VH-VL binders against c0hlf1. Designs and how they scored, part 1

All scores and structures are predictions.

Target 1, 154 residues: c0hlf1
Amino acid sequence: MINSLLITNNNGNIVFSKYYSNINDEKQSEYEKLLYQFTKDEWVNSKNEKHLVTEFSGYITVFTNVGDLMLFLCGSEEMDELALSDVFFPIIESLKDICKKKGVTEQNFIEQIPKFILYLDEIIQRGHLDQVQLESIQNYSSLKHDQPIKKDNV
Positions, changes and structure headers below are counted from each chain's first letter, unless a header gives other numbers; antibody chains are not in Kabat numbers.
ipSAE, averaged over its two directions, is called F for ESMFold2-Fast, E for ESMFold2 and O for OpenDDE. V2 adds 0.75 times the mean of E and O to 0.25 times the DockQ between the complexes of E and O.
[cut] marks letters that were taken out.

## First folded at step 1 (VH-VL; framework fv_relatlimab)

Design r01
Fold by ESMFold2-Fast, scan of step 1:
Structure r01 (fold): chain C 154 residues (1-154), chain A 123 residues (1-123), chain B 107 residues (1-107)
Amino acid sequence: as target 1 above (154 residues)
Amino acid sequence: QVQLQQWGAGLLKPSETLSLTCAVYGGSFSGYYWNWIRQPPGKGLEWIGEIYHSGSTNSNPSLKSRVTLSLDTSKNQFSLKLRSVTAADTAVYYCARGRYDILTGYYSPFDYWGQGTLVTVSS
Amino acid sequence: EIVLTQSPATLSLSPGERATLSCRASQSVSSYLAWYQQKPGQAPRLLIYDASNRATGIPARFSGSGSGTDFTLTISSLEPEDFAVYYCQQRSNYPYTFGQGTNLEIK
């Protein structure tokens, strides 16, 4: 199952976070600190939106660069790297779509967070995931029903 | 079951480099932190450092400038090198397995230990 | 670094008695505290993790309690094999640190 989606600026400061696990603020901070520690030296290798992987504490995180932002998608031991990358793709395309007029910058993304949330909720709930992935994510997180993403825009 | 077996030089002279290796049998090498802990004769325990299977390390600031931790994933081994030893480095050295599940907060700090290696530093 | 202070340094008891060992942290470690038993010539053995959870194979007479800065290891009725040195350890902050130990000796 998907445990979290984190988006940071180039300095590792959290711009957006969504946790699907029942985690308190202290544990979220610990995870974010370790994630930065284990990935920061590899961020340069994510140019051209190359998907990179890190693994610690039994969790797999796929990460990449999009514009001025770093994106991190974390899954449990039951998800492999390819399954995570399949979820990652529509998330990245949605980010690009909502930011298309001004580009993927920290400021523009912050202004578009409400739209991004709507897109994200649809991707996880019905989106472009495999049936097996949908079952795993649905069983793990409490899904909220929002307006669907138009297929022509994804 | 998981077993840790360690070996290395036991008698050193001041200024030499201490080198110890620990091999992991019966379990997965990935997903764990691999630790070194030492205990001077008749004294308590001191954590030296940890290494994750990716090669990422954390070490005790008091020893950081002298410590090198390394992995050989093809052999399921990890190693400690401690430079510029003095009599104060005389201790039994242990390797140990640690795990931390950050999302659940579950931690078993050191559930399997090597047998220990006595390292004596004397002129 | 977080300093862990164990008390008493030495505890002299007889088999069948209850042992209570204390560990105090210089700052909060939440519940991220473990207890180890060490017998002469042997590596330490994990007894308790996350303040109160028994490790696999550890007898029910061993129990841990506490949170924040004050922690206790209790052995409800001592067996002969329980006489050993006991260490507490925190994983809340790097570097991980251990207490100085409590020597549980036979009267």
Scores: ipSAE 0.014, ipTM 0.538, lowest interface PAE 7.8, mean pLDDT 82

Design r12 (at its last look DockQ between E and O 0.04; V2 from the best seeds 0.00; counts 0 for: pae E 11.1 > 2, placed apart)
Fold by ESMFold2-Fast, scan of step 1:
Structure r12 (fold): chain C 154 residues (1-154), chain A 125 residues (1-125), chain B 107 residues (1-107)
Amino acid sequence: as target 1 above (154 residues)
Amino acid sequence: QVQLQQWGAGLLKPSETLSLTCAVYGGSFSSYYWNWIRQPPGKGLEWIGEIYHSGSTNSNPSLKSRVTLSLDTSKNQFSLKLRSVTAADTAVYYCARSPKYTYVSGSGTYYIDYWGQGTLVTVSS
Amino acid sequence: EIVLTQSPATLSLSPGERATLSCRASQSVSSYLAWYQQKPGQAPRLLIYDASNRATGIPARFSGSGSGTDFTLTISSLEPEDFAVYYCQQRSNWPLTFGQGTNLEIK
């Protein structure tokens, strides 16, 4: 299952993180430190290539550069690099779609995070890959965005 | 409860380097951004920069060339060095904590939840 | 950088009155805006985060609203302890910036 998605700026600072598994704060911290140390000098050479960062405690991480952002996708023991790449594809396409008018920059991404979350929730549900087609992701995320507030939530 | 205690030089001459340290008590040092923010007398707040447990840093572009941020994870301390100070650097300096920029249950966390007591730094000739 | 402009610069009111403080961003910050209270000689205190979520321990009379570029902090009925300087803050774009502050003072 997908363990986490982390997005950093070109200085390695986390601008978005979502953990799908119940990993304690100590392990999250260790993981994030490891990612930074491994990748801090590699962003210039990323060029949208998918790279294996490392394996630790049964987890596998693949990263790629999209615009000014670095994306890290972590999966559990049963996943391999190919399975992670299958999840990465709709995430990258969603990011490009959401940011297409102003480009994939830290500023524009942060502005679009609420929309990105809606897309992400269509792609990954409870740590598992669900929707991979951009058109379907767009359509279902739009329905959720425009849904009327329920009486109990008012 | 989380407490931040800070210390460092209070009186400096122009061209010297300002050095401040902040110690974190009662909470986790990891998984947070550790910030420095300053406030000149009678004026508003200005963000200086942040450092994460990994060692990654981000600093205000207006100050970047003069700012060095560091951390000592064994002591739960982080420090600011600001070089080539001038009278414009006279301010109360605060250390502060913010959660890492995460989305759990659809909500972002882009705020500062705990602040140190502040340290007045005066730069005078 | 995103500039936050607070208005009014000074607001003079009496205890029991409603206070409404405004913060405008030079470009959209979505909902990533926080409000802080600062009393003389003290560090700022978090009041509201993500535009409308009240921080732990903050009295119900404080509320926040808005999205995009226009935000409001409301204090429904002023207590003597509420007279302070209030700052808004954004982190939707690097660098993190604060407004210039609104001084809420006793009339």
Scores: ipSAE 0.135, ipTM 0.713, lowest interface PAE 5.1, mean pLDDT 83
Fold by OpenDDE, look of step 2:
Structure r12 (fold): chain C 154 residues (1-154), chain A 125 residues (1-125), chain B 107 residues (1-107)
Amino acid sequence: as target 1 above (154 residues)
Amino acid sequence: QVQLQQWGAGLLKPSETLSLTCAVYGGSFSSYYWNWIRQPPGKGLEWIGEIYHSGSTNSNPSLKSRVTLSLDTSKNQFSLKLRSVTAADTAVYYCARSPKYTYVSGSGTYYIDYWGQGTLVTVSS
Amino acid sequence: EIVLTQSPATLSLSPGERATLSCRASQSVSSYLAWYQQKPGQAPRLLIYDASNRATGIPARFSGSGSGTDFTLTISSLEPEDFAVYYCQQRSNWPLTFGQGTNLEIK
């Protein structure tokens, strides 16, 4: 299962974090810092948005760069890297979608965090059942305030 | 076959700076992490740090304040500097190679697959 | 950091015998554990990676097993050249760490 989603800026500062396990704040901060440092070598050439995988602190972690942001999806051993990647994909696409007007930047993302949380919750909930695509999520989303993705863009 | 060859001064006085260089032959310099590991006489192995071809580095927290890693990509070489040495820094120092992070489509993890021959560095007054 | 504890410290055996070496991690490292062999005056040599995969050129008599916190290196039938120090290593957590080593000596 998914344990956490972490999003940092290009300096490694946490912009967004969501934990699905009970970890205290101090341990979270340390974990986040160490995870970023553990993976920082990949950030220089990260423009390819490739999904990289590692295991850190007992969590399989899929990570990538999108615009100015670094994303980490951490899961338990019950999920392999492929399963995580399948969940990671709609998260990334959602991020891109909510930031489509201004681009994926730290500032733009922060402004869209409430919307992102809604997408994330739906993705994670569905991802536990099946590998969900963003299109499916958006089409059947309970998000009342979002405009559906134009069919032409699918 | 990949070969790592290292060199540097083997005798230092306290407070001096250790300086070692490792040259890589027969492989891609950009596809791996490049490590320094040391072994005090009769003791185990201690990881010092790693450097990526981009210049990004990680180092052991125990040595971080004294360690500087560098690259010369034009020569396929990487170097270690350890400042303010003491007798506790007496060890055989190894340069070594580690595979890069794994892509979701690939496999591979964090181990050391190739080692230099080692350089004994003795710190004595 | 993750502490790797190897046991026994010293193992005395004869050629032809089976050797079993243990490595315990202070916390889970999943399967990201490697084993190395080091002979006197030489650099360590990779034997096993990812807990159970033999490195290139490593004889079949060497095998690794385990996951999480408990790992085992097994040499099914010792050859004279197998007497050396063996180290386990992890990089599941930063920084990379090694066990203290097991000295496999000839009885």
Scores: ipSAE 0.118, ipTM 0.635, lowest interface PAE 2.0, mean pLDDT 88
Fold by ESMFold2, look of step 2:
Structure r12 (fold): chain C 154 residues (1-154), chain A 125 residues (1-125), chain B 107 residues (1-107)
Amino acid sequence: as target 1 above (154 residues)
Amino acid sequence: QVQLQQWGAGLLKPSETLSLTCAVYGGSFSSYYWNWIRQPPGKGLEWIGEIYHSGSTNSNPSLKSRVTLSLDTSKNQFSLKLRSVTAADTAVYYCARSPKYTYVSGSGTYYIDYWGQGTLVTVSS
Amino acid sequence: EIVLTQSPATLSLSPGERATLSCRASQSVSSYLAWYQQKPGQAPRLLIYDASNRATGIPARFSGSGSGTDFTLTISSLEPEDFAVYYCQQRSNWPLTFGQGTNLEIK
C-alpha cells in the first residue's frame, strides 16, 4: 500500500529513496524531479505543520521536514491522508531515533542509512501498510544492532 | 558509457599529503556516491570514504581524522586528500561510483558499479 | 563493523569445473551483499549485487545465493577468463567492508 519514501535536503536533492515496486533508476529520477517541482513552493509551509499533503499522478503524498531534511511518503490509490499519517509518524520517529545524539542532519542521516533501512523494512514490510509502534522498533534495534561487541562472553 | 579518469602524485615522503583527483565522463555526476577505495600491494580492498554531490561525506573511521573528500561540480570531479602519510598508506587507490540507496520491493544494496583504473601511490620508507 | 570472511583463501580448479566460493558475515547483512572479480593489474568488476542479482553484462554461469550471514558465489563451468581474485562486500551496517578475497587459480 505504500508506493515510495523520499528524503531530500533543503535544496531538493534526493538523499534517500525507497520504491516498493520494480522501477528503473531513470524513471525514479524523473518522478523525484517532478515531485519536487510540484511541491517546492510548499517547502516554507511544511515548517509550521505536522505534515502537508499533495496529489501527484493520482496518488496522495504526505510530506514534512525533520531537521534539515524533507520527507515524502506516497501511498497507493486506496490510501488516504490519515492512513498515510499513521505510517509516516513511525518513520519520522525512527529517523529521529537513529540521529538522536547529533540531531537530524543530512550528514548524520547518510551515515545511518543502513540502520534506517532496517527500521523502514520492519515498518512497511515490502509495501504493505503495517502499523508498528516505535517502541517495538527500538527494542528490536537494541537487541541486534546497538549492543556492543564483546570478547569473552562467558 | 561512464568513465572515471584519475590522477595525482604517485610518490610521496612520510608526513606528506596524498592528493588524488577523479573526473567523471559520459554520465551524470548527480545522484551518485563517489568513493575512494585502496588496495595495498598483494592485499585486499579497504574503503576510504564517499562523497555525495551535495557535499555530504562519510569516511572509514580508521582513516577519518586524516581524510578530506571534496567535489568540484563545475568540472564533474571529486578528490581525496590523505594527510600525514606513512609507508602503511602505500597502495593502489581507486576512485569509484555507487548509486544512491534505491530499493525495489524489499531488495537492494550498496554496491560499486564503476571503478577508475587505479593509481599506485608509494610512500618511501 | 561487519567482518566478511571468505573461504577458501585459494581455490585451485581447471576450466570446465564448477567453482563454489563462500562469504560469511560476522552478523546478518540480510541480502545486502555484492561480489566482485579482480584480474591482475585491473580494477575490480561488479558481478553480483543484492546477493543474487547479476550485474549488467555478467554471464549466466555466475550466480549468487544466500542471506543473513552465509553467502555463496557459484561459477557453473569455469572459463579461462574466470581465474581471478573474488571479493564480497557489504554495507548493511556502516562502514562499507570487503572480504579478504578468494584466489581462484588454475590447477
Scores: ipSAE 0.005, ipTM 0.564, lowest interface PAE 11.1, mean pLDDT 79
ESMFold2 (binder alone), look of step 2: mean pLDDT 90; pTM 0.928

## First folded at step 4 (VH-VL; framework fv_relatlimab)

Design s01
Fold by ESMFold2-Fast, scan of step 4:
Structure s01 (fold): chain C 154 residues (1-154), chain A 125 residues (1-125), chain B 107 residues (1-107)
Amino acid sequence: as target 1 above (154 residues)
Amino acid sequence: QVQLQQWGAGLLKPSETLSLTCAVYGGSFSSYYWNWIRQPPGKGLEWIGEIYHSGSTNSNPSLKSRVTLSLDTSKNQFSLKLRSVTAADTAVYYCARSPKYTYVSGSGTYYFDYWGQGTLVTVSS
Amino acid sequence: EIVLTQSPATLSLSPGERATLSCRASQSVSSYLAWYQQKPGQAPRLLIYDASNRATGIPARFSGSGSGTDFTLTISSLEPEDFAVYYCQQRSNWPLTFGQGTNLEIK
C-alpha cells in the first residue's frame, strides 16, 4: 500500500501532504522529521529527476527533485522500489504538466494544488495505483474540472 | 556468469507444432522471468511470453491461443510450444532472462539482460 | 497495445560522428523504456534500461534520455562496432512491445 505523498520546498518545508494510511498527527510529524534527517544529504543526488530510495522504521520512501520541489512517496513494508516508482512517475508527470507554463516552483505549485489533487485522485485510489497513463489522467481530471454547471432548475 | 543455451527442431511444415527448450547455466532460476522472443528474417522483435519459477505464465494476446510455456525447475529449463504453425511463424526464436518487475497487482517481465543464441525456425511446405 | 515507432528507419553516418536515434510511444510509457543493439547473426544486447540507465559493460558514449512518449538514444562518437540495428522496448503496459528498429549504417 501507498502510505503517503509529501512535497517540500528546497528548505524541507512541507508544501503538500497526503496520507492514505490512517496514522495519527503525532506519528505523521515523527515520520516527516525522520524523513528530512535521512534524506537532506542526498538531495544533491536527486538532480535530473533521479529516483533515490531511503528505508527507516519499516517504511520505504522513494524521492526525487522536480524543479524547486522535493517529492517523497512512501510505501508499506510489502512494497519495493519498483512498485513505488510505478506510482511516482505519473505523479511527477502530472506535476510537470500542471506547472508547464510557469515552471515547477513553490508558488506556482501552490496555485495549482486544486488541479494537482484531481490528477492525484486519478492516479491513486484508496492507497492503490489506478491510472499510470498521462493522457488518461489528463482526460479524466479535465472532465471533472470542466464539468458544466447544472441549469436544470431554471 | 549466466548463460542461456537453446535447442529445438528448425524445419517444420504448416500445421505442425514448434517445440523449443532453453537451459539456464551459472545463475539462479528463481526470482527471474524467463521469456521467448522471435524475429522474422529482416524484421523486428516480437515478445511471445513469460514464465516464472512458480509456473505462472503470460503470453502475447496475438499468440495466446497457440502458445504453451512450461518449466522444469529440476533441470533449470523452460520450453515453448507453438501449435498450428504457418509460414508467418518463420523466424529466429530467442530465449531471454528478465529481472522481476513488481507492481501492486502482481509482477512480470522488465527488460532482457541475457539472451540465448537463437534458433532459426523455417515453416515451409 | 502500445506501439513504439522508431525514426529514422535508416541512419547513415561515419565513424566519429554523433548518432541520435528516436523512439516514440503511441501513449505514455513513463520511464520504462529499454534500448538494445543487434548485430547481424547475433542476439540483441541490452544497452539502456529505465530510459537512461546504462547496462553493465556498456561504453560511456551510449546515453539515453526522455520520458512519457518521446525517447532518444545518443551515441556521442561512433566507433566502427556501433554500426548495427537498434531497438527500443517498453514495459509500462502489457504486452511488452518493441519498436521496429533503426538501422545505423556506415556512409
Scores: ipSAE 0.000, ipTM 0.477, lowest interface PAE 19.6, mean pLDDT 81

Design s02
Fold by ESMFold2-Fast, scan of step 4:
Formats: C-alpha cells, sequence, structure tokens
Structure s02 (fold): chain C 154 residues (1-154), chain A 125 residues (1-125), chain B 107 residues (1-107)
C-alpha cells in the first residue's frame, strides 16, 4: 500500500501532503521531520528526476526532484522501490501537465493544488495504484470538476 | 573473457522433466544473478528464473510451480529443471548472467550481459 | 505484468541510413530498460542498459533514449551487420518482460 505523498520545497518546507494510511497528526509530524533529516543531503543526486530511495522507521520512501519541488512517496514495507517508482511516473507527468505554462515552481504548484488533487485521485485509490496514462487521468479528473481548469493557449 | 556454455537433453516427450546445465568460465560466479530465458520458435523472449550464489532463487510466476533452479559452486555451474513438459515448452533455452540490481528490500536480476549459446528443446509425442 | 510493445514490427532500410526503433511500456518503467540485438541462430547481445548506457564493445552508432513509457533505439548509420531482430526488456516490475521484437531488414 501507498502510505503518503509529500511535496516540499528545497528547504524541506511541506507545500502538499496526502496520507492514505490512518495515522494521527503527531506521528505524521514526526515522519515529516525525520524524512527531511534523512534526505536533505541527497537532493543534488536527484537531478534529472532520478528516483532515490530511503528506509527508516519501517517505511520505504522513494523521492526525486521535479523543478523547484521535492516529491516523496512512502509505501508500506511489503512494497518495493520499483512498485513505488511506477506510481511516481504518472504523478510527475501530472505535475508537469498542470504546471505546463508557468513551469514547476513552488508558487505555480500551490495555485494548482485543487487540480493536482483531482489528478492524484485518479492515480491512487485508497493507497493503490489505479490510472497511469496521462490522457486517462486528464479525462477522468475533468469529469469530477464542475468547471475544469482549461489551459489557456491562444 | 566471460563465457557461458550450456548443455542438456534436446528431445523430450510430454510429461517428462527438462534438465539443462550452464557452466561459467573466465569470470566470478559470486555477485551476479544467473538466469534462464527461453524463446519459442518464431516468438519473443520469456524470462524463466534467477539464482544467486547464496542459493536464493526466484522464477516467473507463469512457470513457478514447475521450475527448480540449482547451483554447483565447486564447478561454477547452474541448472534448470522444468517438470511436466508439454508441446508449449518447445523453445530455444538460454542461460545468461545479470549484474545485481539492488533495492532497499533486496536484490535481483537487472539486464543480461553474457549469454550461453542456446539449446533447442523439442517436446513431441 | 508490464507489456512492452515495439514498433514497427518490421523496418526495411539500406546501409548508411538512420534507423529509429520504438518501445512503449504499458506503464512506467522509469529508466530500467535494456536493448538487445539477435541474429538468426545466435543468442541475444546486450546493446544498451538503463535506457541510454552503451554496453561494453558496442559501437558509438548505437544510442538509446527515453524514460517512463516511451523509449527509442537509434542507429545513426546502418552497417550491413546491423540487420537483425531488436528486443527491449524492462526490469522495473517483476517479472522481467521483453518486447515482441522489431525486425530490421535490408530493402
Amino acid sequence: as target 1 above (154 residues)
Amino acid sequence: QVQLQQWGAGLLKPSETLSLTCAVYGGSFSSYYWNWIRQPPGKGLEWIGEIYHSGSTNSNPSLKSRVTLSLDTSKNQFSLKLRSVTAADTAVYYCARSPKFTYVSGSGTYYFDYWGQGTLVTVSS
Amino acid sequence: EIVLTQSPATLSLSPGERATLSCRASQSVSSYLAWYQQKPGQAPRLLIYDASNRATGIPARFSGSGSGTDFTLTISSLEPEDFAVYYCQQRSNWPLTFGQGTNLEIK
């Protein structure tokens, strides 16, 4: 199962978090602090969206850099790095798609969070991988949004 | 410098057990995954399974119930046994070496850098 | 299991031309994709691993590119010995799987 998806800026400040497992706020905060501590020195190695892996406190986490953001995907111990990396690709593609006009920056991503949530809900259902094709993710997410955000391309 | 040489029975009847052996020359037997891959006539490649010098094995789920992999570390050889063969098992069988792919929960086969010459196995009544 | 689809099934070209072969995965394989060359009666030969790294002894005319679901093998200028069947292979998901192959033929 997928436990969580966290997105931070380069200083480790969380700009987005979604937990699929039922853990309390205190444990979430502890995980977030430890995650930054264990990964902060690896950011240079994540250039060109290379998938890096870390394991602590019984969690396996894959992480990578996309634009100005760091993405961390946490799975339960029975998931391996390759299974988690399969989830990463459609998430990264979705992030690039929603940010395509202004680029993957912290400010642009924050403004696009509502649309990102719709894309993410098509990729991961109750901690399980569902949709992996960008076109399907775009189509299904648009069906759930009353007024889907259309990319302005004049 | 690394060379894989394979041998075994080429003609089998349905229900018999296929037995193939691969010998490794010129390279280290440890630190690599040793694999079997097959190719039915005119078709693509199918991965059968892997074995590590520790004796650890994994095999393709489609074949797992019939596959046994083994090592003879004193001779730098590894072997495949495939039970209860049928005409669908007719193929060229290859042994191959893989560098170790490491992930946090374990290791396994990565890609195949050296291959044996292949053995044609025909299963017919 | 991940399905790898290669296109075209057959590619007819002349020596000296550029060849471009495609491999598409049913879901992301990140960069864990290898390419092999197979000549009739011979075992496959590793050309490219991790999408873009040339294996030892492979001529510079062979190059690989791509990530995620779309991968390309390019042969910049075909030599007579390059006419063969080419296979892609993924490591990302267990079990390991191969594409169905592209037959590169003369004329």
Scores: ipSAE 0.000, ipTM 0.479, lowest interface PAE 17.3, mean pLDDT 81

Design s03
Fold by ESMFold2-Fast, scan of step 4:
Structure s03 (fold): chain C 154 residues (1-154), chain A 125 residues (1-125), chain B 107 residues (1-107)
Amino acid sequence: as target 1 above (154 residues)
Amino acid sequence: QVQLQQWGAGLLKPSETLSLTCAVYGGSFSSYYWNWIRQPPGKGLEWIGEIYHSGSTNSNPSLKSRVTLSLDTSKNQFSLKLRSVTAADTAVYYCARSPKYTWVSGSGTYYFDYWGQGTLVTVSS
Amino acid sequence: EIVLTQSPATLSLSPGERATLSCRASQSVSSYLAWYQQKPGQAPRLLIYDASNRATGIPARFSGSGSGTDFTLTISSLEPEDFAVYYCQQRSNWPLTFGQGTNLEIK
């Protein structure tokens, strides 16, 4: 299952986090500390949206850069990097879609977090991959928005 | 209201070990990062290190080899030991509380919302 | 490490005036910048965190703005107790660093 998705700026500060497993604060902090230590030398120089992999403490994490952001997707030991990459792909596409007008920057992403959450909820349900097609993700996430003004029927 | 009170030896000779303790009153000790920060006379602030109630620590790379951080959760206290002091370690030392930030980047500290009163440590021969 | 440069080093103003203090980072710190006030013989006091969020109990005359590398602390109308040294601090990258301070003094 998917354990977490972390998105950081290029300085390693988390701008978005979602944990799908109920782990306590201490375990989250230790995972984040180890993740930084094992990945810092590689993410700083990443430019190609290559899926990089690190493994420690019974977890496997795939990570890559998209614009000015670093994305880290963590799964349990039972998952492999290909299964994680399958989940990663629609997340990356969604991020690019919501940020396409102004680019994938920290500032723009922060403004779009509410929309990103709606996209993410279509991709991952209960730690499992659901939707992978961007068009479907767009359509279903849009259905969850309130329409403040409706057009008259006549 | 949360209050931090600190104590320790204020006068040291070069090569000695600095030892300071900070006690937390009126607030939760858990779920926060507990920090030491120093300020040489007439200069700015320098972060020394942090400790979390789990016992996890991080220290400024410039000081890491000389810094030991510890805590006693039963007493709501945390302590700093800085070994092999020199005149450059002369400063006012503060303890401070930080809420937990999610990305550690070598530190789980975010910002400092409560501070101890400060302890002037003078290192002279 | 990220270097924070505060300007001016000293700002001389009178009560009732507006104060504008600058903090510039050697590289982007996004919005992960805090401001502190320190009076002689006292510990620093948190004013602003995450560039623009006022800490609990801090008067509305204090406001923060900026993102990336350029940040400003504004005091809309100075009161006598506001004359102090002000420091900025970033947590964007490890280790945490502080600016060298701006001394706000009575003209």
Scores: ipSAE 0.005, ipTM 0.541, lowest interface PAE 10.1, mean pLDDT 83

Design s04
Fold by ESMFold2-Fast, scan of step 4:
Structure s04 (fold): chain C 154 residues (1-154), chain A 125 residues (1-125), chain B 107 residues (1-107)
Amino acid sequence: as target 1 above (154 residues)
Amino acid sequence: QVQLQQWGAGLLKPSETLSLTCAVYGGSFSSYYWNWIRQPPGKGLEWIGEIYRSGSTNSNPSLKSRVTLSLDTSKNQFSLKLRSVTAADTAVYYCARSPKYTYVSGSGTYYFDYWGQGTLVTVSS
Amino acid sequence: EIVLTQSPATLSLSPGERATLSCRASQSVSSYLAWYQQKPGQAPRLLIYDASNRATGIPARFSGSGSGTDFTLTISSLEPEDFAVYYCQQRSNWPLTFGQGTNLEIK
């Protein structure tokens, strides 16, 4: 199963985190520190959305660069990197879709976090992959918006 | 102590499939990547591919279309199949262990601390 | 893929002398470079990983240095058993690649 999704800026500051596993704050902090420390030197190799893999603390993490952000998707050790990449793809496409007007920058992503959460909830349900088609993710996420705002976007 | 022992067919004809197996003794099969590396006579080393306990594989892009890696966790063995061989595939083939990603070394391993004895594979008509 | 170029191709020295072997990468590999020793009829043996860390059981006379694109393996005082072929290997970029080797031979 999926254990967490972390998104950082280029300095390793976490701008978004979601944990699906029941772990305490101390263990979350340890994982976040180790992840930055042990992947930082490899970030340049993730250009053009090439995904890289690392394993520690009994977890497997796939990570890549999208715009100004680094994305890290963590699964249990029994989950392989291909299964994680299958989850990673709709997350990356969703991120690009919600940020399409101003690009994938730290500021724009922060402004779009509420919308990103709605997309993410359609992709991952209780730590498992649910929806992978961007159009379906868009349609289902709009059903959960209490006060829909109509915007000019394509 | 860790020991890798390998076996398989040593003499092949062009177009046949090369099959090699490596057995791991004295160490944890689950904590490492398991690799195949080859060396043509008088030449340098070429990495073929790796497999992890989960069945996840990566292989050298130059060989990817012909390479199949598999493992048998019940026997602590992993295997290489290379299809459609030619004379250019003549080499000594080695199995080798690379350590799993660790907290100390960070993002990955990709160095080989234990090697099998090697198997000379000759492809000739 | 990253190309590793080792120099010299052949190095002829006597026991007791200092050996210096070079490995140059076509682009930066940071510190993610390993060195191996291979004797005729044998599998390679890991000497150095991550540019400068000696593998378990490797004598102190072996040392590695360098970062980025230029790396050196040094043997401070050659012993008879040190005459072998030496290979460098990078783990920075996929696929993993090795140098063509330096043959260290007795003069």
Scores: ipSAE 0.000, ipTM 0.467, lowest interface PAE 15.8, mean pLDDT 79

Design s05
Fold by ESMFold2-Fast, scan of step 4:
Structure s05 (fold): chain C 154 residues (1-154), chain A 123 residues (1-123), chain B 107 residues (1-107)
Amino acid sequence: as target 1 above (154 residues)
Amino acid sequence: QVQLQQWGAGLLKPSETLSLTCAVYGGSFSSYYWNWIRQPPGKGLEWIGEIYHSGSTNSNPSLKSRVTLSLDTSKNQFSLKLRSVTAADTAVYYCARSPKYTYVSGTYYFDYWGQGTLVTVSS
Amino acid sequence: EIVLTQSPATLSLSPGERATLSCRASQSVSSYLAWYQQKPGQAPRLLIYDASNRATGIPARFSGSGSGTDFTLTISSLEPEDFAVYYCQQRSNWPLTFGQGTNLEIK
């Protein structure tokens, strides 16, 4: 299963986080601090790397650059790079779609976070890959946008 | 699949510079920290320093002024130079690999080790 | 730097017995602790990382536990090849440090 998606700007500051595993706020803060340490030390050295695979505590993390953003996708031990890449593809296509008019920049992405959440909810359901076709994601996100949001975030 | 092989001068006189090289077979230099660790005879382990594929280095503060780490990507090798040696530097020296973790800055633990090189400093 | 103290310094047991090795940190290292095995004339071998995760290829009889300042390496039933020196290692604080070792010897 997918454990988390984190997105940073080009200075390593987290601009978006979504956790699918049951971890408390303290553990989330620890993960984000460790991620910042990695990004701070390696951002310049890793800028041109399209996909790198690394492991922490039995979890596998893949990351890639899209515009001015760096995306980190963390999966549990049973997932491999290919399985995580399958999840990355619709996420990247969704980012490009929602940011199409002004490009994938930190400022534009922040403005589009509400729409991104709707797209993401179609792609990943309870930590598992669901919808991968961009047109279907767009259509289903539009339908859900017309309904009140009633979910909780615990 | 991954194997580390190391070599260098085993006998030094006080004030000389220790020079050791480690060659990596079966793996690439990217996404890994390459490390040196030493062990004096009959004693425990001491971390010396790390180098990343980019050439970025960090070393143990107790040794920092004397340590130089370098990389030769064309040969898949990395090297340690320790200047101004004394009898206290007599030890078995190991090269070792640490995976690069997204959530950990620098070296955390060592999954592959070289065979070790005994360096004796005596006059 | 963080000091890791291992106990006992020497543990004398027979094959088939359970071994329990302790590592205590001078301040909290959370779960950033690894365990290594070293046989005479050989380089250390990684056994456990993140306090409790077994490294690839390590037999199920090896297990790690603990968090904060108190950690344990357990070998459920000793095999002849398990008699060696064991080291703990932390990375919570820079610089990375090792314990002084526990020598597991045949009774």
Scores: ipSAE 0.000, ipTM 0.480, lowest interface PAE 14.9, mean pLDDT 79

